# VH-VL binders against Cytidylate kinase (cmk): the designs that were tried, part 23

Target 1, 230 residues: Cytidylate kinase (cmk), of Chloroflexus aggregans (b8ga54)
Amino acid sequence: MRVPQTIAIDGQSAAGKSTLGALLAEALGYLYFDTGVMYRALALAALRAGIDPDDEAALSELAHQLVIDVTQPTVADGRQYTVLVNGEDVTWAIRSPEVERIVSRAARFPSVRREMVRQQQLIGQRGRVVMVGRDIGTVVMPNADLKIYLQASLAERARRRAAELRSRNIDMPLEQIAAALAERDALDAHVSQPAADAIILVNDGLTPAEEVALVLNRFVYSEQALENGH
Below, E stands for the ipSAE of ESMFold2; O stands for the ipSAE of OpenDDE; V2 stands for 0.75 times the mean of E and O plus 0.25 times the DockQ between their complexes.

## First folded at step 18 (VH-VL; framework fv_indenebart)

Design g21 (at its last look DockQ between E and O 0.73; V2 from the best seeds 0.00; counts 0 for: pae E 3.7 > 2)
Fold by ESMFold2, look of step 18:
Structure g21 (fold): chain C 230 residues (1-230), chain A 122 residues (1-122), chain B 115 residues (1-115)
Amino acid sequence: as target 1 above (230 residues)
Amino acid sequence: EVQLLESGGGLVQPGGSLRLSCAASGFTFSSYAMSWVRQAPGKGLEWVSSIYGSGGYTYYADSVKGRFTISRDNSKNTLYLQMNSLRAEDTAVYYCAKEGDWELLYYGMDVWGQGTTVTVSS
Amino acid sequence: QAVLTQPASLSASPGASASLTCTLRSGINVGDYDIYWYQQKPGSPPQYLLRYKSDSDKQQGSGVPSRFSGSKDASANAGILLISGLQSEDEADYYCMIWDSSAVVFGGGTKLTVL
C-alpha cells in the first residue's frame, strides 16, 4: 500500500511531458523538474567562464566541477523549482536567450551527458520526484516506481502549440506551426525508447486535466498500482 | 557571439528602389525568424516585416505592404529587404533583428544589428 | 487610438526606482499579451531587456541585471517595467512591444532621465 515515490516521464518532444509532470507533482506534493535544466545550468556556467560551447573537453571538465541541484521553490516569485549551481540560485538566469541558443550545442557530447546523468541520478535517489526527460525510465531512474512514455501525433502537437500561441494572442496558420515542429523533430535526429516497463500513453484527444486524472486513478491510486508498489 | 550586419542603405529619390542585406553569424540562421524594424529621425521604433521558417511565411506592416518584400537565403545566412516605390516617410535607420525560437514566437527580438540608413529625398 | 501608449518622459533620482508604463488601448486586455521591453541609448540599436507574461512565464534578456523586472497592472490595462536602484547608465529611451496576431506593435517610447 504505497504511492509511487519516483515517477519517470519520457516521450517525444512537445508531447506534453512537462505539463503532465508538473500537474502530477502538484497533485502529489513532489518535486518536479525536466532534466533540460541541468544542461541549461552547464550552458550558463560555460558562458560565464568564457568556455566555447563546442569544446567537449572543456565542457566535460566544467561539468565535473559543478554541483547542480534542483529543489522545491525557495522563493515565492512564480518559479516551479529552484536550480542551484555551486549554491548559487540560477533559476531564472538559465532561461535567458543566450542560454537558450547554445544549450543544444553544449548538451550533445556523450561525456557531458554522462556527468549530467550522474547528478540527475543523485537527485532521483531522494525520492518524491517527478522527473521529465528522454531517458529517465531507462537510464536516470531505471527502478522508478512508475514510468510513463508519452506519445502524441504531429497533428495533435501542432494543435496544442496553436492553442498556446492563441492564448498569447498570436495567430499563426496551423500549417506553419506543423512545419516548425517537423523541422524541430528532424533537427533532433533521434527519439528515446520507452523502458520495457513503461506505460505507453498516447494522449491525442486528452486535456491536461483528463490526462492527470487518468494517470492518478489508473496508475497511482488503483488497486493494481498499490499492489505493484511493493 | 551572434552578429547581424546590415548593408545597402543610401540616398534614393522618391519612387526609387533599394535592397537591404543583413549578414548573420553565430547561430543556426535557418532556425530563427528574422525581422526588419525601422526608426525615422527623432522618432520611435516601427516594425516593418518578418519572415519565418525556411522563408515560406512572411508578414508586413500595412504601411509597406505591396511595396516591400522580405526574403532570406539560408545557404548564405542572409536576410534581405527589397524596397520599391520609396516615399519620404520611408526615410529611417533600418535594423535587422533576430527573433527568439521561431516556433514559439513569444521570444522578443533578442539581437539587433547596428542599422543602415535609408534617405528618400531630393 | 494607438495600440500602446507610453508617457513621453520620466525622471527619477539615482538609487531610486522608476516604473515605466505601457498602456494597451480599450478593447484589448493586457492579460492576454506577452509584454516585451527594449532599451535604446543614443546612436545605438535597441537592446532586449525582458519579456513578461506572468510571474511564472517571463524571460530576462542576456546580461540584463535583475534590478530590471516586469509586471502588469490589470486595472490600468498596462504593462510595467520596474527599474530599481537607478544608475546613470539607465538613462535611455524605453520601448514596449507586443505581438498583435501576426503583427508587431511598438509603443512610442519613454525617455528616462536619471538626475
Scores: ipSAE 0.408, ipTM 0.776, lowest interface PAE 3.7, mean pLDDT 88
Fold by OpenDDE, look of step 18:
Structure g21 (fold): chain C 230 residues (1-230), chain A 122 residues (1-122), chain B 115 residues (1-115)
Amino acid sequence: as target 1 above (230 residues)
Amino acid sequence: EVQLLESGGGLVQPGGSLRLSCAASGFTFSSYAMSWVRQAPGKGLEWVSSIYGSGGYTYYADSVKGRFTISRDNSKNTLYLQMNSLRAEDTAVYYCAKEGDWELLYYGMDVWGQGTTVTVSS
Amino acid sequence: QAVLTQPASLSASPGASASLTCTLRSGINVGDYDIYWYQQKPGSPPQYLLRYKSDSDKQQGSGVPSRFSGSKDASANAGILLISGLQSEDEADYYCMIWDSSAVVFGGGTKLTVL
């Protein structure tokens, strides 16, 4: 069985999708990125153009005009990927607080999402990619060689998030974290579902390294890998 | 546009009380932690207090613990600081600050108000 | 409680690079902390500049020029704010900040003079 060329990772909020994705990509020498960065790029472009994040028509038009590309790191500055907008490196620019504040608004429109998905698919078609985000296995890369849905209990996710914050010396009450995650789960309950052919990976009690090892050994290199109809 | 506007500052005698307000606009107020930071004349920045969530979680600097109370009214997009038992050393410009998105691990105070001046003097 | 030490003042020429240090007290490792930097000009509130955890984990404030960057010096146990291509408008006070559990700790601030 051949090594999957396209890997889609979906899952619950704070389940560790990004970590798994990044580590898998690193292990395989693949491109890793969260599709969210493309929406952030759009938001950045919107800000620069003075477009209201509530202006669907203008945002849709902008989305169609932009060429957003994600590649492996082109600069050795610690980045995991390079994000380009019309050829401009915006890898770090998309992380501004201003972009953070409006990206959800800019990204909510179906017309915008359709275009972003189109461009995401172009990247996916290149192969050798681990793509993380929303509805990757169902919408963005429905024909991905390997689809993973990462799942973890609310309690575990809350603990993990808390640990992440503590690693930065930020103490946030576990209950607050859990409540926020639960709210997000409720909002996403009808939209972020596993693809029918996705591997459900419950990672409670697993370290990131163990998760990666499991995926690599059981689903990437072994005969137990998923057999897709394509 | 994200804005924070402090009010309530003034002159007060030692032992007195004062209540500061911070009106927030341009962002989902309830989604962000808020902080008070003060600056005495000619001095540096000093964190005073922070509030998270709906107000169930509050934190204070040791210098104000037991005397100051931070609170918020999300329905009014307003942050408060109740200051009791004021001391001369509490004299400062008090800034309201919006914190970043903890979910994205951006926890800087990315928006500040213009500040309101509190003077404690006999 | 964590203590952040900053030089009281620093002077540099226009066009030069200025490195502002934020030294953490012994016993705590700078590698474990996100270092936040703020700029304050006279008569104005502080402005958020950037957050630096690592080269792969950093954030630039809105409208903050790329000539402002963060780094760490593990040997000195310090956060570093680097201002390249120093301009006259960069003359200001600069504060570093960290989270310490549920508390925020600011450095004493550095007054940067552009000569």
Scores: ipSAE 0.291, ipTM 0.710, lowest interface PAE 1.4, mean pLDDT 91
ESMFold2 (binder alone), look of step 18: mean pLDDT 92; pTM 0.942

Design g22 (at its last look DockQ between E and O 0.63; V2 from the best seeds 0.00; counts 0 for: pae E 4.5 > 2)
Fold by OpenDDE, look of step 18:
Order: sequence, then structure tokens, then C-alpha cells
Structure g22 (fold): chain C 230 residues (1-230), chain A 122 residues (1-122), chain B 115 residues (1-115)
Amino acid sequence: as target 1 above (230 residues)
Amino acid sequence: EVQLLESGGGLVQPGGSLRLSCAASGFTFSYYAMSWVRQAPGKGLEWVSSISGSGGYTYYADSVKGRFTISRDNSKNTLYLQMNSLRAEDTAVYYCAKEGDWELLYYGMDVWGQGTTVTVSS
Amino acid sequence: QAVLTQPASLSASPGASASLTCTLRSGINVGDYDIYWYQQKPGSPPQYLLRYKSDSDKQQGSGVPSRFSGSKDASANAGILLISGLQSEDEADYYCMIWDSSAVVFGGGTKLTVL
């Protein structure tokens, strides 16, 4: 069985998708990225162009005009990937608070998403990619060689997030975190469901390293890997 | 446009009370923790208090604990600071500041008001 | 409680690079903290510049020029704000900040003069 060339990772908020994705990609020498970065790139472009994040028509047009590319790191500055907009490196620029404030608004339009998905698919077609985001296994890469849906209990996710914050010396009440995650889950309840051919990985009690090892040993290199019809 | 506007500052005698307000606009107020930071004349920044987005959790500097109360009304997009038992050392410009998104591990105070001046003097 | 120490003042020439230090008290490791930086000009409120945890985990404030960057000096147990290509408009007070549990701690601030 061949090593999956395209890996799609979906899952619940704070389940650890990005961590798993990044580590898998690193282990395999693949490109890793969260599709959210492309929406951030769009938001950045919109800001620069003075386009209202509520202006669907203008955003759609902008999306079609932009060439957003994601590649492996081209600069050794700690980045996990390089994001290009029309050839310009915007890897760090897309992480501004201003972009964060409007990205959800800019990304909500179906017309915009369709174009972003198209461009995401172009990247996926290159192969050797671990793609994390929303509806990756169902919409973006429906033919991905390996689809993973990462799942964890609310309590576990809350604990993990709390630990992450503590590692930054931020003490946030577990209950507050759990409440926020629950709200997010509720909002996402009708979306980002597992693909029919996705493996459901429940990672309660697993460290990131253990998760990666499990995926690699059972689904990437072993006979237990998913057999797709393609 | 994200904006914060402080009000309520003024002159007060030691032992007196004052209530500051901070009107927020341009963002989903309840999604973000808010903070008060003060700056005495010619001095540096001093964190005073913070409150979670929901208002369920409050935090105070030791210097104001027991005397100041932070609160918020999300229906009015307003942050408050009730200051009791004021002391001369509480004299400062008081800034309200918006904190970042915890889900994105962004805790910078990315938006500040212009500040309101509190003077405690006999 | 954590204590952040900043030099009171620093002077540098236009075009030069300025390194502002934020030294953490002994006993706490700078590697464990996100270092936040703020700029304040006279008569104005502070402005958020950036957050630095590591090279792979950093965040630039909105509209903040790329010539502002964060780093850490583990040997000095300090956060560093580097301003490259110093400009006259960079003359300001600079504050570092960390979270300490549920508290926010600011450094004493550094007055940067551009000569």
C-alpha cells in the first residue's frame, strides 16, 4: 500500500488538528497548512484594497483576481509554510489583529468560499500535502488518500487548551474554556462533519506524539490504511 | 472601526469614590476580555484589572484589590471600573484596553482608549 | 510576582538598529512567556506592537512595520524588541508585558531617543 499523498484533517475545535497536521507533515516531508490562511490572505488583500468585509460582490471579485499560494517554508524564520498573494510573501502579514477581526466576515460568502476551495484544490493536486481546515475531506479534497476526523471530548479539549494557555503563563478557568468550546461546537454542529470514508480518531488521553505515531503506523505505513476507490 | 472611549475621570478627595466607564464599538464586545491599565504622571504602565468576555471572571492587581471593582454590561458594550477608597497613588490616566482572542492565543491589548484622568488630592 | 526590568533610556541614530531589552526576574524562564510590546508616544495612549513567543509563534500588530521584530535572549533571560532602520518617528516609550497567571505585568518602560 502506497503512502497517502494527500491527507485531509478535519475535526472539532481545539481537538488538535493543526498540531497533528503539522507533525504528520513534518514526519512525511509534506506541505502543511491550514486552509484558514488563505482566507486570511483574502482578508488582508481586502483590507489593502479598502474593500468592505461585508461587500460580497467586491470580495468575490477580489478572490477571483488573487492568486493565493501556499508552499513549504522558503525562509528559515520559524514559519511552517509560506503564504503568497500574487507572488508577495504575506506569511506574517496575515496574522495581524486587523485581519483577525474581519476574516470571518470576509470568508462567510459562498462565492468567496468556492473560489478559495478552487485554489485550495490546486494546491492539493500537487500532492504531498497535509491539509487542515474546514470540510477538507468532504469539499476541498474529497478524493484525499487519507481522511482523518480528529475528535476529543469537550473536557479533554478544554484541558488541553488550558494547558496550552498555562504554558504561556496564562491562567484561564477551565469552565470558561469549556463554555467557549461548547459554543463553538454548537455553531459548527451542522458543518465540518466527517467524510464517510474518514477515519475517526479519538485522541482523548493521547499526546501529540502518540497521535502521530498511531496515524503513521496504522494508517500510513500499515495494511490498515484506508483503501479508496481511486 | 474599533474604538474605546473612557469617561468618568475627575478630581476626588482621598477616601472618595469614582466610577469610570469605557464605551466600546466596532467589535463584538462580549467576545473579548477587557482591561484597565493606568499610568501615573511621568510613570509607566500599570495593570489594574481585567474581566472576561462574559464578565464571569475578574482579576485585580494587588494594589487595587478590595478597593476597585471591574464590571461590564455587554448589552451596552460598556466596561466599568468602580473605584472606592481612593488614594493619592491612584492618581493616573486610566486606559481601557481590549484584549485579544484567547482561542487564537492572542492576548495583546490591541486597542486602547484615549484614557480618562483621575486625580486624587486633598 | 514576575518583574520585568527595562533600561530607563536608550539612544540610537537614524538608520541604526535599536535593541530594547526586557529582563525577567531570576527564577522565571523567558522561554515560557509570551512577550508583548507596546509603543507610547507623548500625549498618546499605548499602541500594541507585537507578541513574541518564538520564531514560529509570533504576532505582529496591525499596521506595525516589519522593521519591528521580537526575539528572546535565553542567556540574558530577556525579551528583545528590535527596531531596524530606526526612524525619527520611532522615538517613544516602549513597554514590555507578560502574563503571570491571571495578572498582567508591565516593564518599567524604555525611553528611546532617536538622535
Scores: ipSAE 0.456, ipTM 0.789, lowest interface PAE 0.9, mean pLDDT 92
Fold by ESMFold2, look of step 18:
Structure g22 (fold): chain C 230 residues (1-230), chain A 122 residues (1-122), chain B 115 residues (1-115)
Amino acid sequence: as target 1 above (230 residues)
Amino acid sequence: EVQLLESGGGLVQPGGSLRLSCAASGFTFSYYAMSWVRQAPGKGLEWVSSISGSGGYTYYADSVKGRFTISRDNSKNTLYLQMNSLRAEDTAVYYCAKEGDWELLYYGMDVWGQGTTVTVSS
Amino acid sequence: QAVLTQPASLSASPGASASLTCTLRSGINVGDYDIYWYQQKPGSPPQYLLRYKSDSDKQQGSGVPSRFSGSKDASANAGILLISGLQSEDEADYYCMIWDSSAVVFGGGTKLTVL
């Protein structure tokens, strides 16, 4: 039918991809996850195996040995998804500071990325999924039914990040936040480009609810899809 | 494995200066904010200063503003604390600490060095 | 007054539980804060134990046993570190910490004695 079965969300850091992805998936009853979960799972496995996160060959071999699966929540403990590594529930373990410290080192290698993308593709093939990342619409799900590239101005992204930090009682200068976001944009430019068929969504001035409603009404429950279904 | 090693402590007279160093390894140094925390003999922990991952933003406790300068050299994976106009109340063990990834909103000091002792006495 | 207040000492028996409190001053609300906990043994640097904001927003430090957990008592305006199944090695000083605007603030510390 016309309702997209696979939704790819790419975009700039702090543009609200996770918020949009989670809300869309909730509205549709779809699986939601950010592909960073895959790299955190690999990082956890590397730590447990005593593998140096700078050893590309060992990490690539480990990545090929792992079966990383992401499913709808299997436990009612506040999780957004369940992450399994070779059948073990690691949903919370991948959020540890130890994993956070090494994930970027483990994720940098092309051979590791190729295997993680292969496993992301397998998850995407099941359909009924909202997948969030940097290269989902170009590499992971190049044939996704709906592709969104989310943008917001640097100033707006900095203000949103500042608001999140203030909700934790951290008052960080806007200039510092903006500089970090701009640096991330420059680093991501090679891997985070819109797919040619992506819808560019600029969300300056939109609340999360307005953004979700816009996407649902215009691109998920389109008039054409409704007409085909009645 | 993440390791932080402080150095540069010692004995100094009031009004003197010292520069502390903290050598970091086992993580991407420039990704993380760093802090100095001190502990006077028999006392609790007192935050001294923090610096952003790039080094562009610095924060100081009121007790040290204008006297201490935090800095970092990301090419050498080294954190510094320049301590000027030292006073007896600056006597403490000085720890360097790594903060969590601020982009993931982990702002705790998750790894600490062994400390370097600064004694200010006449 | 002090932003964070901790009791100076607490004693508990091996195998029992200890509940360490970190009370925020009036004028700020514990519900709005991430509460960080640290353990320090004599002659050693502090060790990060955990962060707690809510049951769905918390983090355990690397290698920290699950018998260490965080919670909050909103009516007391306090963060809580619970240590269950106390072991002799848990005898240490315990500090809470928060971000307060652009500053980091530690509590005065609680000396836990296991006897």
Scores: ipSAE 0.280, ipTM 0.698, lowest interface PAE 4.5, mean pLDDT 88
ESMFold2 (binder alone), look of step 18: mean pLDDT 93; pTM 0.949

## First folded at step 20 (VH-VL; framework fv_indenebart)

Design j1 (from g21 with heavy chain S31Y; at its last fold request DockQ between E and O 0.39; V2 from the best seeds 0.00; counts 0 for: pae E 3.7 > 2)
Fold by ESMFold2, look of step 20:
Structure j1 (fold): chain C 230 residues (1-230), chain A 122 residues (1-122), chain B 115 residues (1-115)
Amino acid sequence: as target 1 above (230 residues)
Amino acid sequence: EVQLLESGGGLVQPGGSLRLSCAASGFTFSYYAMSWVRQAPGKGLEWVSSIYGSGGYTYYADSVKGRFTISRDNSKNTLYLQMNSLRAEDTAVYYCAKEGDWELLYYGMDVWGQGTTVTVSS
Amino acid sequence: QAVLTQPASLSASPGASASLTCTLRSGINVGDYDIYWYQQKPGSPPQYLLRYKSDSDKQQGSGVPSRFSGSKDASANAGILLISGLQSEDEADYYCMIWDSSAVVFGGGTKLTVL
């Protein structure tokens, strides 16, 4: 019997992709990462090189010059993975506000996305990986052994976001949070479609622990999942 | 580059009105909450108002509720503050500020404008 | 009492360290808050430095040197900004900030003088 070696997780914003991905990877001893870090790493390198994030030619050339790698944590500082750019640890630097302001501008170019996908595919070829993103099951790992598309109702996603905000003493109305989530869903609709062979997981009413146990027991270790041999 | 440019400040009598504007560029304006923060001469920072999304959700400091109205025009990348019934205590430099990306758990103000001065004096 | 209290001034010599405190009022606990720090030089707007909630939940502003760091002192109910290796250019006003429900609250600011 064969446990899935490559697991792709796509899904709606605030549906819990990162939580499920990290917990599954921990349970399996796998590498976990969100492929968005690839674009943040490129954005950081562009800022450091003084490259205009709207200059497609310069960004594409930079993307081809960089080696972006994601590994198991190499430092015990609360990180879920280590991000390297040409061997430099940039795990925390890619979280800066300046990087986040430009990442969507840099990521819109097809030539940039093509190179980032190529490097994501190289990481995926190592196996023993849970990869979370927008197009993992359709583009990055079209032959992943297990593909999950996470969904949760807008109301549930708003409640989860509200709880997170309240844990930081930010009190925002649920309808405000829901409106923001719906706006982002509309902006991301072109990439938020499940792969044809993805398992659609609706996680309303599930705790993270219950969701992970469900996935492990039904889709990772079940006889049906192992017989399907992805 | 991200830029915020305030305008509309000036000298006004108590009870008067001003409308401040903040022109934004270099980011997707509609994604981010925007705020006004003021600083009276020789004093510290005071949050005034915030606005989220397409402008349906607004918040005000108690000191300005009912007198000030925050609004935004996402098609023009512009934030506004309509200030009515101005008082001497409203004299300050008014800063436009952009909040961070909440998906990354960043809820603070990461970019500030240069400010515009409002003076309320007889 | 004010929601956030900062000492009005602090001085330290070049090359030394400065520890700036931001004390939360009674009734709220520093452990539950993100503490944001801003630097402001005369004639300029504030600039974001860093956010600190815990060692695993923090953020450095872009271009902010690692000699700026955040921490908390739970016994004092305070956020702390540590500036090590002080340079004359670090002379500025420093503000802390928190979210308090749906409002944003700033401290009164600390003027740091580098002798």
Scores: ipSAE 0.432, ipTM 0.777, lowest interface PAE 2.5, mean pLDDT 88
Fold by OpenDDE, look of step 20:
Structure j1 (fold): chain C 230 residues (1-230), chain A 122 residues (1-122), chain B 115 residues (1-115)
Amino acid sequence: as target 1 above (230 residues)
Amino acid sequence: EVQLLESGGGLVQPGGSLRLSCAASGFTFSYYAMSWVRQAPGKGLEWVSSIYGSGGYTYYADSVKGRFTISRDNSKNTLYLQMNSLRAEDTAVYYCAKEGDWELLYYGMDVWGQGTTVTVSS
Amino acid sequence: QAVLTQPASLSASPGASASLTCTLRSGINVGDYDIYWYQQKPGSPPQYLLRYKSDSDKQQGSGVPSRFSGSKDASANAGILLISGLQSEDEADYYCMIWDSSAVVFGGGTKLTVL
């Protein structure tokens, strides 16, 4: 098996998709990004234009007018990728609380999502990309060379999230985390399913490095390259 | 437009009780943790209490633990702070604040109300 | 309980840079904490400025100018808010904040005067 040029990663909430994606991309020298950043870019543009996140028509029009691009980091400021809106670097701007508050609302419209998918596909067509998000393997990059669906038990995901929060000195009850994740799972149950040709990677008990190794071992990859990529 | 509006402040005697309300709008109230933060006259900010989820998880500063109760009514998009056994040192402007989305690794208090004044005095 | 110490006041000239420090009590490592910063102008509620964990993990508040940035000084065990190109409207109280388990801890605040 040749080295995949396009890698799609889907999976359950808090399964570790972003971590896996980033590490794989690093190992391969690929672009990594979560497609969510493009929706955030749209949300940012909407805010700047004074467009209501509930105004489907205006958002759709905006989406069609925007050129959203994602590239490998262009600035050494710790970013994993560079997000451009009409040529403007908005990598950090899209992480504002205001954007986070409205991005889901702005992104829920099919017309908007269709345009975002189109633009995401343009990036995918460039190759050498690890794309993480929702319905990547089925909708965004249906022809991806490698499709991964990352899965983990609710308990494991809750523990991981709890540990992440603790690393930030936030003590959130495990039961609360589990409940939230379960709710998200329920919401996603009818929307996000593995592609038929996706590999199902159950990562219970695995470290991120082990996950990467499992994936890389599916195609010809030298031991040295593997070690250097982690 | 995201907005928080506190109410219920006023003058109360030591040992008295007061119930603050915070009306939220412009966001999905039930999705976010909410907090109360107070500021005594001429002093700094002091965290009072936070509530997560549907209300099953509450946290309190040691200074108010056992006396204050935070709660919420998601059907009314309203946050509450029941203050009992009030003391002079509880005198402050009380702000309600919306916390970020922990799933998005955002834990700040990104929206604040204008505050409501509580004065505890004999 | 964690303790955050901020200088009571700081003065700087317009156009200059101001570095506001938030020193964590000894025994806890600033590298382990997200440092949150808030700005409060007289007669107004606090406003969220930014969160800084690391250069690769930071968040800017909505509408917050880029001249506001966060960093850490490991040697001083402190979070730092840097305000470059100071403007008169930057005159305000600035508070740092961290999470400590299930509690929120604020610094004492720094009054920044723009001369």
Scores: ipSAE 0.316, ipTM 0.731, lowest interface PAE 1.1, mean pLDDT 91
ESMFold2 (binder alone), look of step 20: mean pLDDT 91; pTM 0.937
ESMFold2, fold request of step 23: ipSAE 0.319, 0.150, 0.294; ipTM 0.708, 0.603, 0.735
ESMFold2 (binder alone), fold request of step 23: mean pLDDT 92, 91, 91; pTM 0.938, 0.935, 0.936
OpenDDE, fold request of step 23: ipSAE 0.101, 0.238, 0.199; ipTM 0.656, 0.702, 0.692

